# Designs tried in a protein design chat: miniprotein binders against q9h3h3. Part 37

Target 1, 235 residues: q9h3h3
Amino acid sequence: EDGFTAEHLAAEAMAADMDPWLVFDARTTPATELDAWLAKYPPSQVTRYGDPGSPNSEPVGWIAVYGQGYSPNSGDVQGLQAAWEALQTSGRPITPGTLRQLAITHHVLSGKWLMHLAPGFKLDHAWAGIARAVVEGQLQVAKVSPRAKEGGRQVICVYTDDFTDRLGVLEADSAIRAAGIKCLLTYKPDVYTYLGIYRANRWHLCPTLYESRFQLGGSARGSRVLDRANNVELT

## First folded at step 5 (miniprotein)

Design N12
Fold by ESMFold2-Fast, scan of step 5:
Structure N12 (fold): chain B 235 residues (1-235), chain A 100 residues (1-100)
Amino acid sequence: as target 1 above (235 residues)
Amino acid sequence: SLKDELRELLEEIVELAEEALEAIKEGNLDLAKELIRRAIEIAERIIEELDDEEIKKRAEIALYLLKFALRAIEAGDPKKAELILRWVIKLVRLLIEELK
């Protein structure tokens, strides 16, 4: 039954990736246009499938901001998926190390810091802060989900190039905090997303590698990061 | 009756997707595209006739995936279409199982 939920979530993620994206691309658009774009497309008002009363009449899969230095590198996702199917058929144990090896072999190294917020002012304000950090060069790329038909929380994803590069992951966390974000953050490698591995999976894998919690009074300290897999605080 | 008709239509989508995978393996991309277009037409009809919002949502995801598989072939990436079609088959088979 959990397998059904994971497959459904993977299909929904693929559908969102297929639908048109609303993109502010800092590689080709002046930074001075960002505030107007954010006002036109607040994520709490942009609807997943389009509505007459929303900023969009047509489906929107994601709202994204690309930094000036953004260079897409998704790796060989198709090779990864084929290797994963073969691995499941082989009877070989499925472990974090096995997935890490598949990710490295197929160059599917990207990962993301996730924050989940209810539709409203707090979501729109958080997204604006992240978008400004991306356009100003402190972060590379980010996206936010549009409002679902039934409501519920929306997600902001802030990407890093390499989930195996702990320093890079921690630098992104610091930049998110410097942008004024105070909510709980969790970090997930994209390899888990592409393979449809979510919290409740049959292999009992934890797809979340890190948690970040805001720390009061601290530009210098900003947050506390926990390695969730090992339950160890990082410095 | 209506439930049995829905199951038959969903089974037709699975069969068409499986035949499309076979066509891709044989290098017959024109046949693969035609089979995918047929599956799209069936999925669209199912969505129009459904009153169950959860089943309709899953059928809409399958439709989007079928359209993406077609686009992948048109863009010169039939291997991507194979992977997408396998997801369609899994999703639709799960839906059929719920209807038993």
Scores: ipSAE 0.012, ipTM 0.323, lowest interface PAE 8.5, mean pLDDT 82

Design N13
Fold by ESMFold2-Fast, scan of step 5:
Structure N13 (fold): chain B 235 residues (1-235), chain A 100 residues (1-100)
Amino acid sequence: as target 1 above (235 residues)
Amino acid sequence: SLKDELRELLEEIVELAEEALEAIKEGNLDLAKELIRRAIEIAERIIEELDDEEIKKRAEMALYLLKFALRAIEAGDPKKAELILRWVIKLVRLLIEELK
């Protein structure tokens, strides 16, 4: 059962990545245009497969904001996929450690903080805050999923360059909290996304490395961050 | 039975996708497109006849990916179409197993 669910989730993620994206690129677009763009494309109203009654008639995979200093580096994803096939064929145990080594070897180091919110004003407000933080330089890049056909929660992804750089991951958490976000955050390395490691994976791996919970007065950054693999509090 | 009929139609989609994948490897993109269009027609027929929302949702995803593979070939990216078709084969095979 878990195997089928994980494959379906991976296929949906692949389709979203391949469909057109709505992008505000602060490298080429003045920050003064952000408000109008956010008003035109609120994530609660943009539909995944297009609808005449929404801002889009055609499919949209993601709504994204690129910061002024953003320089994407996905690493050697082709080499990662080949090594993953070899690992599965070898019969070797699939563990967080082996996945981390594959990621390092192939320079697939980016990762993201995830937040899940129901469609509506609170989602649109949270996205606007994240988008402003990106455009003003506190975060590097972010994207949000469009509204699904059946409804359900949407996801905001806030990226960092290197999931092995704990300080960088924690600095991004701090910036998200400073933008007014109070919901649960989880951190997932992109290597897990490329290899189809989701909550319903056949290897029963935890699909996230870190968890951040908002806590009043409990943290200098406004949150408590847990290392999920080691069950150790970092803040 | 209805489940046996559905299983045969899903197996036909897998066979068409596998043949399309071989056609791409051989550089026969016209044949690949025709095989994908035939798989799309079968997927659309299955979706029209389904009352089970979970099976229908998964069939709709396979249909979406088949249409995406076709667009990838038309856009001059047959390697992307190969990757997509492998995902179609995997998803449809898992759906066939669920029906057994």
Scores: ipSAE 0.022, ipTM 0.483, lowest interface PAE 6.1, mean pLDDT 84

Design N14
Fold by ESMFold2-Fast, scan of step 5:
Structure N14 (fold): chain B 235 residues (1-235), chain A 100 residues (1-100)
Amino acid sequence: as target 1 above (235 residues)
Amino acid sequence: SLKDELRELLEEIVELAEEALEAIKEGNLDLAKELIRRAIEIAERIIEELDDEEIKKRAEFALYLLKFALRAIEAGDPKKAELILRWVIKLVRLLIEELK
C-alpha cells in the first residue's frame, strides 16, 4: 500500500529545493577551480541529510553548476500554483495542452533533461562531463541530487530556458551526447515538477515530453529523440 | 487505547495545518508559524513515544514537511508553504484512515 507516493515525491522535490545547495558558479569562479570542486563533492558521496563521514556534515538539497551566461528566469511560480488550484476546482480537463497554456501564461518555461544513475563511478563521471560542458558554455545550467539515506538512483538535471522551444531542447540533447553521455534521457518541463506530475499521477499524464536514446554507430547527433507527448519520432 | 490516542494526535496535526493554511490566506504569517510550530511539537512527541515503525516513519516525514513549510514562510515564500501544508494534510489524513 502506497496511496500517497505522488504527493511524497513532490514534497521531497520541494524540500530539496529549499535545503542548501552546493554550487559551482562559473559567473564568479574561474574554470580552473572546477576539477578540485568536482573531486571535493562527488555526488555519489555527498549525503542528502549530512553525515560526518561524507563531504558534508549538513543537509544538501542539490549539487549545481551555473554556466557563465546563466540568468535565472523562474517565471511566476506563485501565480502558477494559484492558477493550478483554481483549475483543479473548476472541473476543466487536465491535459498536456492545458498545462502548457498555464505555463506560458505564468512564464514558467524552463525544463530539463533527466538521467537516473545508481551511486558510483558512472554517476560521478557523467556529472563531471556535464559540469565541464556547462562551464565551457555548451550547456546553461545543471544539477545532481545527493545520495539518499535509503540508497536508490540519483538524478542529473540539465536545464533549458524554454520547453516550448523544440530546437533548443534538441540542441541541449546534442551537447549532452557530445559530453560523452550514453544513458537514456527524458525531458520534463518544470511546470510538471512544480505541479507534482510524476509517474502514476492521478491525471494519467505522461510525466515527460521527450526521450533520447544513444545511437551507437548512428547519426551525427549521436541520439534518437522521440516526442512522447505527440507520439512522433523526431529522428 | 494507544491507537485512539495516536489517531487524536494525528487529527490535531491536521487541524493545526488547516488553521495554518487559513492564516496564510489571511496574510497572518506570524499565526501560521505558531500553528506550524505546534504541529511540529506533536509530530516530535509521536516520533519519541511510538514503537510502530511504519507510523513512526510517516510521522517523521510529516515532521520533515512541517519544518520545510516553516522555512518557506521564513524565506518569504508563503505560497510554497501552502503547497507543503496541503501535502501534510493529505498524508496525515491517509494515515488516519489506515488506523480506523
Scores: ipSAE 0.013, ipTM 0.337, lowest interface PAE 7.7, mean pLDDT 82

Design N15
Fold by ESMFold2-Fast, scan of step 5:
Structure N15 (fold): chain B 235 residues (1-235), chain A 100 residues (1-100)
Amino acid sequence: as target 1 above (235 residues)
Amino acid sequence: SLKDELRELLEEIVELAEEALEAIKEGNLDLAKELIRRAIEIAERIIEELDDEEIKKRAELALWLLKFALRAIEAGDPKKAELILRWVIKLVRLLIEELK
């Protein structure tokens, strides 16, 4: 029965990816149009399945902003999956290090910082800050979920090109903090998504690699970032 | 070949699931249930013919999700069924890729 809940959550995530996206694409749209677009599509009011009274009458899976230099690269996902199958069959230990090695070998390097916020002004303000950072070039690409149900939190995902590039991951964290975000952030590499590494996986792996906490009183970086796999603070 | 026949049957499941999604969007829940039942029958036959244990597990998961989508419609939650069917389509497409 618990399996049903996990499968239902996976189905919701996949449905969002398949439904239409509302995209501000800075590669083809002037930055001067961003403020109007943000005002038209505040994530707290965009509904997941459409509502004549909301900004959208049709389903929306994600609201996204693409930076001027954004170039999607998923790597060799097929080769990754084949190597993953071989690894499982080999009986060798499955660890964060082993998965990192597979990701590097097959160039599946992207990842994302995740933040969860309740629908409302704070969510819309945070998203606007993130979107501006993307259009201005401090971040590469980001997306936010539409409002699916009353009381439910929404998620903002901020992507980086290479989860093994600690400086890049930390730079993205700094840009997120500069946008006024103070909540807990967690970082998940896309390789974990492609291999089905979620909470309560059979290998007992933590599904996130990094964690960022806003440090009360502030630090030079604005936050404390932990490498969860190695239990090491990044500096 | 046997693999070609298996891929054809999996492709039929995807087609039935896509048609069921359209039926749900149009409010035709009776048609959606009929299409899902056809997909379930095909999935059950496929599982009987599979020798590859890992592929069989994924096919069994797809079967389970198809049955769950049917139950969701019967329970008065077609939107939940729509989400599950989209997941089934992605899962079965991945399974087709595994068959080369």
Scores: ipSAE 0.000, ipTM 0.204, lowest interface PAE 10.5, mean pLDDT 81

Design N16
Fold by ESMFold2-Fast, scan of step 5:
Structure N16 (fold): chain B 235 residues (1-235), chain A 100 residues (1-100)
Amino acid sequence: as target 1 above (235 residues)
Amino acid sequence: SLKDELRELLEEIVELAEEALEAIKEGNLDLAKELIRRAIEIAERIIEELDDEEIKKRAELALFLLKFALRAIEAGDPKKAELILRWVIKLVRLLIEELK
C-alpha cells in the first residue's frame, strides 16, 4: 500500500513468519489430497488473525505448498546480517553488486517471483494453479498471504533456489505462465528481504531484480522478462 | 518549543510501548491493550495537529503498527504484539534522534 515503510513491512513479515502456517507438504502427503486441501483453505477466505466465520479460528501467517523435492536452505542469515552491519559502518558504497557478493559469501541465494492480487476468485484460481505446479514438480515451493483485516491485495510468492541462476529464474517464470498466470510478476532475492531493502530504501536500490510481463497473442513462454539490475531485456 | 513539544509526545509513545511490552511479559494483557490505546491517541494527535508531511508520515506508520499490535493481542497472539511493539519503539526512537 501507499505510504508503507521498510519498518512496517519488516514487522509485518516477522509477525507472519512467527505465526502458524497452513502447509500442504507433497513430501509426506499424496498429491490426490491437494484439491480437497485447496477447497478447504482458499486464500481469499483464510483470515490473518482468525474468525469463526472463516476456515481458521486461529491466526495464520502463510498458506504454503512444499514440492516433493523441496530442500530448504536459507544459508547463513546471521553471518549475512553481521556483514551487512559492518558494511554500513565501513562507509563503502552500497550497490546491487556489493549485496550480491554478501549473498554469495553467506550462501543466502534463494529468491522469489511475487504477484499481488485482490481477494476473490481470481486469487484463489491463481493459487490453485501455482499449487498444482508445485505438487507436479514444475516449481519447488510457494506461499500465499491470508486475507488481512484491513483488506488490500494478497501476495503469492514462488521461490527459486538461486537468484544468481538466471536460467532457473526464467524457468520458474515459464512454469508460472504455463499455470495460466497473466498478471505482472516481480522477482526479489531473499537477501533484499533479510536486509530490509524495500521500495524507497535509503540506498535508492531497485528492490526487484527481474520483471515479467504477459505477452498478448504470445510466445510459447507467454512473457517478456526484463533484468532490472542491468536494464536489459532477457526475452 | 514546537520541536520540544513534539519530542515530548514521541518520548511518551516510547514509554507507553515499553510499559506495554512489560505488561505482556507479566501476562497482563488488559493493561497492555490500554497502554497501546493511549499511545494510539498520542499518535493520532500528532497526525491531526502537524502539517509537516514527513513527520506526519512517520506518525501514521507508528499508528498503523500500534493498531496492528492491539489487533494481535485481541486475536490471542501477544508474542506477535511484542515483536510489533519493538518495531514501534525503534521507529519512534529514530524519529526522536532526528529531532535532536
Scores: ipSAE 0.000, ipTM 0.174, lowest interface PAE 10.8, mean pLDDT 81

Design N17
Fold by ESMFold2-Fast, scan of step 5:
Structure N17 (fold): chain B 235 residues (1-235), chain A 100 residues (1-100)
Amino acid sequence: as target 1 above (235 residues)
Amino acid sequence: SLKDELRELLEEIVELAEEALEAIKEGNLDLAKELIRRAIEIAERIIEELDDEEIKKRAELALRLLKFALRAIEAGDPKKAELILRWVIKLVRLLIEELK
């Protein structure tokens, strides 16, 4: 029953964000050094809390690759949290639309495509493909979780600047598919992460906005994208 | 008895975190840091003395958040410390309820 409540998942995400990150920053590091960095820090071997014999002796929250044009902008997360508490107290309905408006008001616009993979070669290979796409400029920024002490699947997060820009979200999906990724993807706006919206949340919100499924030999896009909240096909 | 002792320690963490929040609101950051350090010591003791991996995991999460709250105050961001401390209180309260 790891992460069996939404509150625990939110707290774990907060801790991961605040623990040290292993970062390949293409803004300051030559692209030629990426392959050596990926070999040094394969996500299936990097441990969340540090272990003897792993690549890290100290805790690692995330393993990240920043693209050359990456400009971090988290918006006003503190203002978002205060407004969220006020919304809950007000008795006003908590819907995707009200959360979208809250996110826009506080400039918390980023979001991410998520893929969950078991530790091993396929995870490390998928991460290497994503990292290369980031360094080559096809994606802006990505991160992958380290291996948890208890095991379980790891997550690769591929970010876009604005979750309200549906075209930009779909372009990121296409770039992920072009990098050779064939597994199920789901898209989550960072506002949902900051507010603790996970599966079985108290407000009955779908925890992700979009779902992408790889389409064998059919689509020029390489995938079909579904609006998860409304169960409407977009591509 | 062991469950009762654990619940008492967790309740003390909640009380210290609540007092730290009030200290921050009053602008007494030195008191807030001292209260957080006391909560850290209790969380460290729980982690060191417990054999229950599930409780230990949650205590480790609370400890990490408490250390982040302390660092946030030291870095001149008491509002971030307030957010983190509210999550510590929520997380530890949920753990206390599960132990009943």
Scores: ipSAE 0.275, ipTM 0.713, lowest interface PAE 3.0, mean pLDDT 85

Design N18
Fold by ESMFold2-Fast, scan of step 5:
Structure N18 (fold): chain B 235 residues (1-235), chain A 100 residues (1-100)
Amino acid sequence: as target 1 above (235 residues)
Amino acid sequence: SLKDELRELLEEIVELAEEALEAIKEGNLDLAKELIRRAIEIAERIIEELDDEEIKKRAELALLLLKFALRAIEAGDPKKAELILRWVIKLVRLLIEELK
């Protein structure tokens, strides 16, 4: 509110996706090269639009690590967009359930665990842990945002193939925790990103499906996971 | 007036974006890129000269989308550029309506 809209966030996300990415691709690059690559491109030092003294002179949208088994499948995003326009025109309620159905119909199933960290050693250390888990096969793919000129937090995104596969989403959470990550995690399906569902959306929908909080002792999983869409504890 | 001049510049952006859409449909990507660059120049001028923060924010959004449309064509995805240009036209037309 206050003139802040979801459109700004959608536009910035689109710019990042279209700008060049720095990628460590474990499908074609030996795992032994990862540590050197992480040292060359620490996310706290890589700048969004390029800067003297940073590792990059040109814009970088994302820093990414692809696992050996990574096979990108974005589904039918064009069909999803057309169906979204029709849904908005129909007068039918916009709910998590109707968005889920659109995603299933158009095979736009991927989603991601999000963690937001301030630029610095803790961010770089967390990213290194996630990147190693991806290269070692415990996670499929991940990316981290470069440092913005305005400052603020950077985001690490850890992807899963199917947001409707609860077990797969929970397994990814467990792998993130096993990598030493203790901060708050939230899970967002890519369909929400494609349709511009952010914190300030006009439908007042929660922009995430799951929330994971680190838990000392107790559960064998090491975290408490809440299904925010259905208000049910999963762990 | 300043308001009338702003409205004329916004109408020019819409016209250029509509012509760029037709250029893409005709397969003339070089013309489409040139028209988008002209729209970018106008949007940059509006942002530079305008003190109204709310209008400036909306103009900045339109500028960002125009730059994305240009990059989409350069990346070999003119269909994505069509979608983005339709968003630009809708956003700028809404801004023009608010100025009436």
Scores: ipSAE 0.012, ipTM 0.315, lowest interface PAE 8.9, mean pLDDT 82

Design N19
Fold by ESMFold2-Fast, scan of step 5:
Structure N19 (fold): chain B 235 residues (1-235), chain A 100 residues (1-100)
Amino acid sequence: as target 1 above (235 residues)
Amino acid sequence: SLKDELRELLEEIVELAEEALEAIKEGNLDLAKELIRRAIEIAERIIEELDDEEIKKRAELALYILKFALRAIEAGDPKKAELILRWVIKLVRLLIEELK
């Protein structure tokens, strides 16, 4: 059952990555064009598989904004997969530490803050805030899922270059909060995504490394960040 | 009988995808493309002939993944096509298990 869910989620993620993306690339597009682009492609209206009544007639996998300094580095994902197969066959304990070491060895270091919101004004407003922060240089890159036919929540992903750089992860959280985001955030390293570490994994690992909660009456400094693996409060 | 026929069509998609994967490993990209196109035709037929929304959604997902494998080969990235084909094989095998 859980195996079916993990494989299905991985296949859907693969299909989304392979389908065309709607991208605002600040490396090649003037920042002055962002507001018009956001108005044309609000994520609550962009459909996953296209619809004549939506902004897109063709499939869209992701809606993304690339910052001026964005330089993608996915690392050696093939080497990571091979090492993962070998680790599972070896019978060695699978822990956050061993996954971290595999990620470092194969330079698969990127990770992301995740927020899940229902389709509507709040999602579109949150995405616009994140997109502006990316274009203005406070964040490096972000993407948001299009709307599925059945509805359900959509996800905004805000990436950092190195999940082992705790300060960089916390700086991204601060920038998200400064953009006006007050919902729950969780942080997931891409190595967990590539290896299929989801909510109900067979190794009972927490699928996220950090959790961020905004405190009422606070400021950007009022967010509480928890290291979920070690159960330690960082802020 | 209808479920048995559907299961046979899904098994044929898996066999074609597995043969395409072997063709890529052997460097025969023309054969790989032909096998993928045949798998696409079967997936399209399943989508057209079925009214079961859940099965249709999974067949549509498999169809899109197969089309991306074909596009990856055409773009000169057969290693990417191998990865994509492995994912569609897993997806379709899970659907076959549900139909038993």
Scores: ipSAE 0.014, ipTM 0.331, lowest interface PAE 7.7, mean pLDDT 82

Design N2
Fold by ESMFold2-Fast, scan of step 5:
Structure N2 (fold): chain B 235 residues (1-235), chain A 100 residues (1-100)
Amino acid sequence: as target 1 above (235 residues)
Amino acid sequence: SLKDELRELLEEIVELAEEALEAIKEGNLDLAKELIRRAIEIAERIIEELDDEEIKKIAELALYLLKFALRAIEAGDPKKAELILRWVIKLVRLLIEELK
């Protein structure tokens, strides 16, 4: 049963990546246009496969905001995929440490903070806050899933350029909290996404590295962050 | 039974997808597109007969990917179509197991 779920999630992710994206690109679009764009494309109303009654008549895979300084660097994904196939064929144990080493060797270092919210005002408000933080330069890039057929939670992904850079990961968490976000956040390295490590994977790996819980008072960041792999509190 | 008929149609989709992969390897893109279109027609008919919402979602995803494979060939990227068709075969085989 677990293999079935993992294959289904990977196929859905592939389809979303291949469909058109709605993008606000601050590298080429004035920041003054952001509020109108957010009003036109609230994620709770943008439908995954299109609907004449929604803001989109055609399929949308992701709604994204690129910061002015955003410079994508996915590393050597082809080399990573080849090394992954070799590792699986070798029969060697597949562990978090092995995947981390593969990522470092192939320079596939980006990762993302994930938050899951029900469709509605709170999702749209959270996305607007994140989008403004990206355009203002506190975050680099973010995307949110459109409304799925028959509902369910939507996901906001906030990217950082290096999952091994603890300070950078924590600074992104702090910026998310400063934007008013109070829900649970989990951090996933993109190497796990490229290799298909989701819930219920056959290697029984936790698909996230960090967890952030909102904290009232205390630290300036507004949250407690745990390294889930090592069970160590970072804040 | 209806389940036996649906299983037989799903097996036909797998066969068409496997033949399309072979056609791509041989450089016969016109044949590959024809085989994919036939798989799409069968998938659309099957989806209307499915009662289980979770099984229906997976069948709809397989149909969606078949349409992407067709567009990939039309856009001049048959290697991408190969990758997509392998995913279609995996999803349809999972559907066949669920209907046993």
Scores: ipSAE 0.032, ipTM 0.506, lowest interface PAE 5.6, mean pLDDT 84

Design N21
Fold by ESMFold2-Fast, scan of step 5:
Structure N21 (fold): chain B 235 residues (1-235), chain A 100 residues (1-100)
Amino acid sequence: as target 1 above (235 residues)
Amino acid sequence: SLKDELRELLEEIVELAEEALEAIKEGNLDLAKELIRRAIEIAERIIEELDDEEIKKRAELALYMLKFALRAIEAGDPKKAELILRWVIKLVRLLIEELK
């Protein structure tokens, strides 16, 4: 444990969002340029705060790839934040259901599959596979964290546009598996990220909705997906 | 003691950030920038004199956030600076609590 509270994790996420991003945007850049871009900016080598010995001398918050059809819709985040403050002040119970309803009311529907990998060849290879899937249209958008000063695990985030669309969430999982990814995946709605719901949250909420485990042999689907809140196997 | 002196400096950062929030609300962006610059100077001094790597790491995050707040005002987005300063106050208050 790094000694950070849920509040510190939320602040670190905000800082990363505010720093410059390295973006391959398939809406404006030919797909043929992706391999050179991936070679220039391998996530295991890009440093969070810049280093003269790395690909970047200045801070980088995220390394991202936008698909050709990507059209961001973050919803009414300001309305969500105001409603969240009101909810906390009201003394009403904070549950997955109330957060889901808050997200729907304010159209904050995006979410993401998360994978955590140590810096190195396996991370860079996984990111390259995800990036190619995005540029080829099997996934919509993805980002990966740069290397932290202390060399902890890095995170790849693969986004879907609506966390309430179970089929879309499962299709993204299938595309990630088709890209060769075999590690544990967890799915988190962006409303949880905006509201600071992390593993050590004061509400004792599970910070992820779904869990995907690669299944060796036997299954046509290649993975098993669990609904963590309801403890129901979806596949 | 060093621990008591550190708490006093962190409390000063909180006070400066709270005053900067009031300055932004009043539309006095020049005052807000000066208060944030003062908070940055204190945070930089704390970082240079700290031997505790855990406290130093958290102080570095707060310094980084203060610099974002300053840049947000300079870029014409004082509402973003308000959000950042509220997070700085929260982070620094958590550091003060850990030092008790």
Scores: ipSAE 0.080, ipTM 0.551, lowest interface PAE 4.9, mean pLDDT 85

